# VH-VL binders against Uncharacterized protein ycf53 (ycf53): the designs that were tried, part 13

Target 1, 237 residues: Uncharacterized protein ycf53 (ycf53), of Cyanidium caldarium (Red alga) (o19887)
Amino acid sequence: MNRIRFISLILNLDSCDSNIQEYSRLAYVHDLNKLMDENFVSLLLIILKLAKNSKRLQPTYHNVYLFNLLKSYALSEIDGYVLGHFSRGFVNTLMHYKNAQYETLESLLSANNFFEANKFTQQILLELAGEQSKQRNWMYFTDVHSINHQSVSDLNHLWELYSQGNFGFSIQKRIWISVNKNWKKFWKKIGWINSNSKWLKYPGEFMWAVNAPPGHLPLFNQLRGVYVLEFIFDYYL

## First folded at step 22 (VH-VL; from b4 with heavy chain N105S)

Design g1
Fold by OpenDDE, last read:
Structure g1 (fold): chain C 237 residues (1-237), chain A 120 residues (1-120), chain B 107 residues (1-107)
Amino acid sequence: as target 1 above (237 residues)
Amino acid sequence: QVQLVQSGAEVKKPGASVKVSCETSGYTFTSYGISWVRQAPGHGLEWMGWISAYFGDTNYAQKLQGRVTMTTDTSTSTAYMELRSLRSDDTAVYYCARDEWLSESDFDYWGQGTLVTVSS
Amino acid sequence: DIQMTQSPSSVSASVGDRVTITCRASQGISSWLAWFQHKPGKAPKLLIYSASSLQSGVPSRFSGSGSGTDFTLTISSLQPEDFATYYCQQYNRYPLTFGQGTRLEIK
């Protein structure tokens, strides 16, 4: 992948969908990093600005990663631009999210703090489910239907974007379906149980990085029943 | 009020088996797990293993593999720990404790302990 | 297995004293360490979890600190009911493991 390819992605000129992008994540990351130099960084910033101004900038896996990569250079020009135009987060800004919780979540995900992102996700879900769920610190099945569908979708989207398609409820659902909705196989595939079908110890035995198995995050307590997660899979995704 | 009530003291011969019960109340049994911990006289606390109440899935300490079996009865909200082929060094007070899978604050409630004495 | 080593094994102190107990893990366990109080004939009692979070109902004179491999339990002002054996426990990974215990005795 060359520099022009990346520019085209920024300008949303590429025809690749999210599924294709997911499988090319490692290659993309590798190639992008190889091409990065001062000149290219400057160019990318210009392109980013143009893309945003022309409303062509989309929250794709690639653009999210690229944006974070640009930020990592900690250049005053970039920082100033980010502060002025993406202070609420890249995706939050582009998607016009209004819930402040999503800004926090994006911040955590952007920092690759998947552990805290996971915890915060649990909190968000409880709050979305209602005050009673929040107070109990436990979502009842009867509360699940109260969750706003768009909220779950947005939540999922953030996870997918910042994990390059590796994490999120949609990924989990896909994997779940791929194993014929067999929960045990599902848990094993996403790494919640080990090869001996033993539940992993939270939190140290879980992986809190993007190299974790697909669908590994966010976590969802299954030892209270699978019906809540199943409901999320069936009706919110 | 969360309570874990264990069965009474046991005296066993070497080679025998013992089954300790832990009856729980005050919370949804199947939403948590149970860990078992023992303390031999003059020694510290030793984790034996845990069981998820909902599925009955277990994870035992390697030292006890093959000799220990943890089970649950959801109808009675009771956890059981069976230790077989008892030896003198199995003499200890055995505790059950509430243990949740994705929790950062487990072992918040304990049984009162069960003394198991293994002597010839 | 992760080995937990407490120091000291025993400590003598007087009421009102500040007492510090340390716990070292053989490998990094982040903040996933708990402190328990254990009195003879009683069940262990959870004092601190996540290295520094005070369990509900536990007096504020108890505090925990540390991360990674080195942890500390502090009793700011020892009370008569605090004389007991204290254990650290890592719950980062299976198997769960305890320190050997620190016996806090009255001086």
Scores: ipSAE 0.883, ipTM 0.960, lowest interface PAE 0.5, mean pLDDT 93
Fold by OpenDDE, fold request of step 23:
Structure g1 (fold): chain C 237 residues (1-237), chain A 120 residues (1-120), chain B 107 residues (1-107)
Amino acid sequence: as target 1 above (237 residues)
Amino acid sequence: QVQLVQSGAEVKKPGASVKVSCETSGYTFTSYGISWVRQAPGHGLEWMGWISAYFGDTNYAQKLQGRVTMTTDTSTSTAYMELRSLRSDDTAVYYCARDEWLSESDFDYWGQGTLVTVSS
Amino acid sequence: DIQMTQSPSSVSASVGDRVTITCRASQGISSWLAWFQHKPGKAPKLLIYSASSLQSGVPSRFSGSGSGTDFTLTISSLQPEDFATYYCQQYNRYPLTFGQGTRLEIK
């Protein structure tokens, strides 16, 4: 990819679905990083501002990564702009999420703190499921139906965006379907069990980074989360 | 109230097999796993393996691979641990414990222990 | 495998004493460490989980601290019923492993 291509992506002139992004994620990241210099950073910031002002800036895998990459340069101009326009988070701002917890989740995901993001995601779900689930620290299947549909969609969106399409319920569902909804095959493919079909020990044997297998996160309790996850796959996505 | 009740003491000859049971109550058996831990005389605690109650998936200590089999009976909420080709160094008190796998407070409930003596 | 090493192997103390037991992991286990009390003829009893969380029903004189590789169990004021063997356990990775134990005996 060239610089013009990246500019086009920022302006949402091109689109990329999750399936394509899964295979091009590393290439995108590599190419973008290779093209980065002071001049290009400045240009990208200008383009970002223009896109924002013209209401053309969309929460895409590319734009999320670009945004975070720009922030990493720790330039006063960028920091000032972010503070002024994206203080609640890039995606939260663009999507107008109402739940303040999503700002925290986005912050964790933006920091590539997938372990804490995963824990926090579970907490959010418990809270959404109701007080009883929260008190038990465990969702019964009967509690899942009370979860707001949009809330699950938003959670999925955050996970997908900040993982370059590698994580999220939609990715998990796709993989699940690809193995004929066989849970053991699913677990193996997403890395929840090893090649010998042995369960991994939480959390030390799980991968909490973007280089984990597709669908690896978010993690659900295999002992009791199968029905919950299935329900999400079938009715929330 | 959560309870784990194990079978009684066993005396076996070398080369024999022993099967210890762990009957559980007071919680949803299929939502948890069971770990087995043993203690030989004069030694510390040793983890033997884990089994998911519902799925029956197991993870055994490498030392015991090939000789140990863990099973569950969901209809009776009972876990079983069979150890084959018994040796004198298998003499120990064997414990079952509730193991949630993901929980922060695993091993919160234990069986009372089962003494297995292997002697010629 | 993650090796767990306790110190000391044995300790003599009197009722009312402050007792400290340490546990070291051969590699980082974050806070995924538990402490157990074990008395002869009884099942092990969970005292502390997540390195510092007190198990329900356990007296407040028990406390745990540490993260990473070094952990400590403290009994602020030893009671007669506290004389036992104590074990640390890591549950971060399989296989689960215990320390060799610390025998707490009456002085």
Scores: ipSAE 0.879, ipTM 0.950, lowest interface PAE 0.5, mean pLDDT 93
Fold by ESMFold2, fold request of step 23:
Structure g1 (fold): chain C 237 residues (1-237), chain A 120 residues (1-120), chain B 107 residues (1-107)
Amino acid sequence: as target 1 above (237 residues)
Amino acid sequence: QVQLVQSGAEVKKPGASVKVSCETSGYTFTSYGISWVRQAPGHGLEWMGWISAYFGDTNYAQKLQGRVTMTTDTSTSTAYMELRSLRSDDTAVYYCARDEWLSESDFDYWGQGTLVTVSS
Amino acid sequence: DIQMTQSPSSVSASVGDRVTITCRASQGISSWLAWFQHKPGKAPKLLIYSASSLQSGVPSRFSGSGSGTDFTLTISSLQPEDFATYYCQQYNRYPLTFGQGTRLEIK
């Protein structure tokens, strides 16, 4: 990968499909070290500032991944840029999400802290479902009707973007449909039950990394029934 | 107020079966699971397995697979543990404990224990 | 199966003392470790989960630390009601396993 290609991918000026998405993740880790010097970093940050200010920059699987890798370099110029222009988080800043908790969720996802991101996702859902659900630490099945559609969509979008399309309720829904809405087959395919159909032990038997089965995260307790997740799949996605 | 109340002490002969009950109150029974834990005299705690009250799904410790059966009765909010083919080393205090599948804090409430003595 | 080994097997201490109990797992369990208190004639009681998180209603003199394979339970100022047997328990994977226990006795 060259510098022009890096710029075009982070600005979402390139045509992408699932194959290039997989290639880009692997190639970015290896190639980014070879591309980064002081002059390129300065140029890239100027271009990103201009694109952000023009309202043309939209988050994608590629530019979220690239921005997160750029941030991992911990260069003082990069850190200053992040603090000055993306302190709320890359996606939050570009999408103008209104729920302040999505800044925390994005911070966890960008750090690949999927365990804490999963826990925080449940907190967000409980708060969206109402005061009583929050106090009880679990959702009555009817409380799901109080959750705003856009809030679920925004939450799901963060999961999709920071997992390069591997996680999120939308990915789970797709898999659920692919097994004709058979819950047992769905749970096995996303890795919530093992090959012997036994429920995995939380948290240690779950996988907290992007290489987990598609749809593995976020978790949602099925041992209280399937109604809430089914409603989210049918009506909020 | 969450409470787990177990059945009374039992004395059994080797080869018999025992069924210990765990009657729950103060919470939504089907929203949690029940684990069973035992303690033989002079020994520590040993996890035996658990059951989901919602689906009745179970997971048993391998050492007890084939000898243990855990069930629930939703209408009475009661969990049961049956241990078959009893041996003298099954003499223990048997506890039920509340279990939650996607929680970091399991076994937050326990029954008072049921002494099962297996003697000739 | 993951074996949990506690030390010491027993501790003799006075009210007001600081007591430390250790627990070692036979393989890495991250932070998925709980501590339980068990008094004669009483049910076990959850004290600490996730290695260091205090269960609701448990006095703040109890604390836990550690990750990976080595964990500690600390009682900062021993009270009369704290004399009991203490167990660590891993929940990294099934089967769930307990340490053999540490008996805390009045000196």
Scores: ipSAE 0.773, ipTM 0.902, lowest interface PAE 0.9, mean pLDDT 87
Fold by OpenDDE, fold request of step 23:
Structure g1 (fold): chain C 237 residues (1-237), chain A 120 residues (1-120), chain B 107 residues (1-107)
Amino acid sequence: as target 1 above (237 residues)
Amino acid sequence: QVQLVQSGAEVKKPGASVKVSCETSGYTFTSYGISWVRQAPGHGLEWMGWISAYFGDTNYAQKLQGRVTMTTDTSTSTAYMELRSLRSDDTAVYYCARDEWLSESDFDYWGQGTLVTVSS
Amino acid sequence: DIQMTQSPSSVSASVGDRVTITCRASQGISSWLAWFQHKPGKAPKLLIYSASSLQSGVPSRFSGSGSGTDFTLTISSLQPEDFATYYCQQYNRYPLTFGQGTRLEIK
């Protein structure tokens, strides 16, 4: 992909282009990194500003990654812009999330701190499920229906965006469906059980990076039953 | 109050099998797992394996593969550990302990231990 | 397997003493290290988890520190009931493994 295509992507000019939609995460990352120089960074910042001002900037996998990449340069101009316009986080700002916890989650995800993001996600879910779930440190099936639908969707969205479509409940659901909703096959495919069908030891045997298997994160304790996660798959996604 | 109560002491001959029980109370049995740990005389603690109470899925120490079987009875909230083909070096105090899958802290509650003596 | 090595194997101390026990893992285990106290005829007792978190009900004189491969259990002021054998345990990966133990005896 050339620089023009990246600019078009930022402006969502090719949002319906199948080529853009099928552009692999690895290829995007690789190509973007190769094109990055001082001039291009400056240009991207200008384009980003224009896109935002024109209300054309969307929270896509690509834009999230690009935004984080720009931030990584630690240029004063970028930092100033981020502080002024995206202090709550890129996605939180664009999506206008109301829950302050999502800012924290986004911060963790943006830092590729998937371990803490996972832990925090569990806490968020318990809180969303209600005080009883929080006190038990476990979500019962009777509690899951009380969770706000949008809250789960937003949570999932953050995971998807910051993993470039590799993580999140929606990804898990997709994989679950792809194995005909066979839980054992599902757990194996997402790497919660190993090739010998043994449950992995938390946390050292789990992968806490974007190169983990699709659907690997966030974790969800299955050893107390599958019904809660199934419910999330069926009704919240 | 969380309690794990194990079965009584056992005396076995070499080649025999022993099955130790661990009855739990004070918490939701199926929400956790159970690990088994043993201590031979003059030796330290040795992890034997783990079982999920809900599914009954197990992970055994390699040393005991083929000789150990862990099971659970959810109706009685009881975990079982069977060790077969007993030999003298299996003489030990065997412990069950509460152990959750996705937890940063485990083994917070233990059984009182079961002495298994293997002698000719 | 991850080997856990404690030092010393035994230590003699007096009531009121500060006691330090070390545990080394053969590979990095982050902070997933627990300390247990074990007295004869009793079940092991969890003292510290996550390397430095004090288990509920455990006296504050017990503390844990370290990360990666080197860990330390400290008893700030030894009490009579603290004479026992102490074990470190890694629970980062299966199989779970214990140190060989440190016997803390009265001087």
Scores: ipSAE 0.876, ipTM 0.950, lowest interface PAE 0.5, mean pLDDT 93

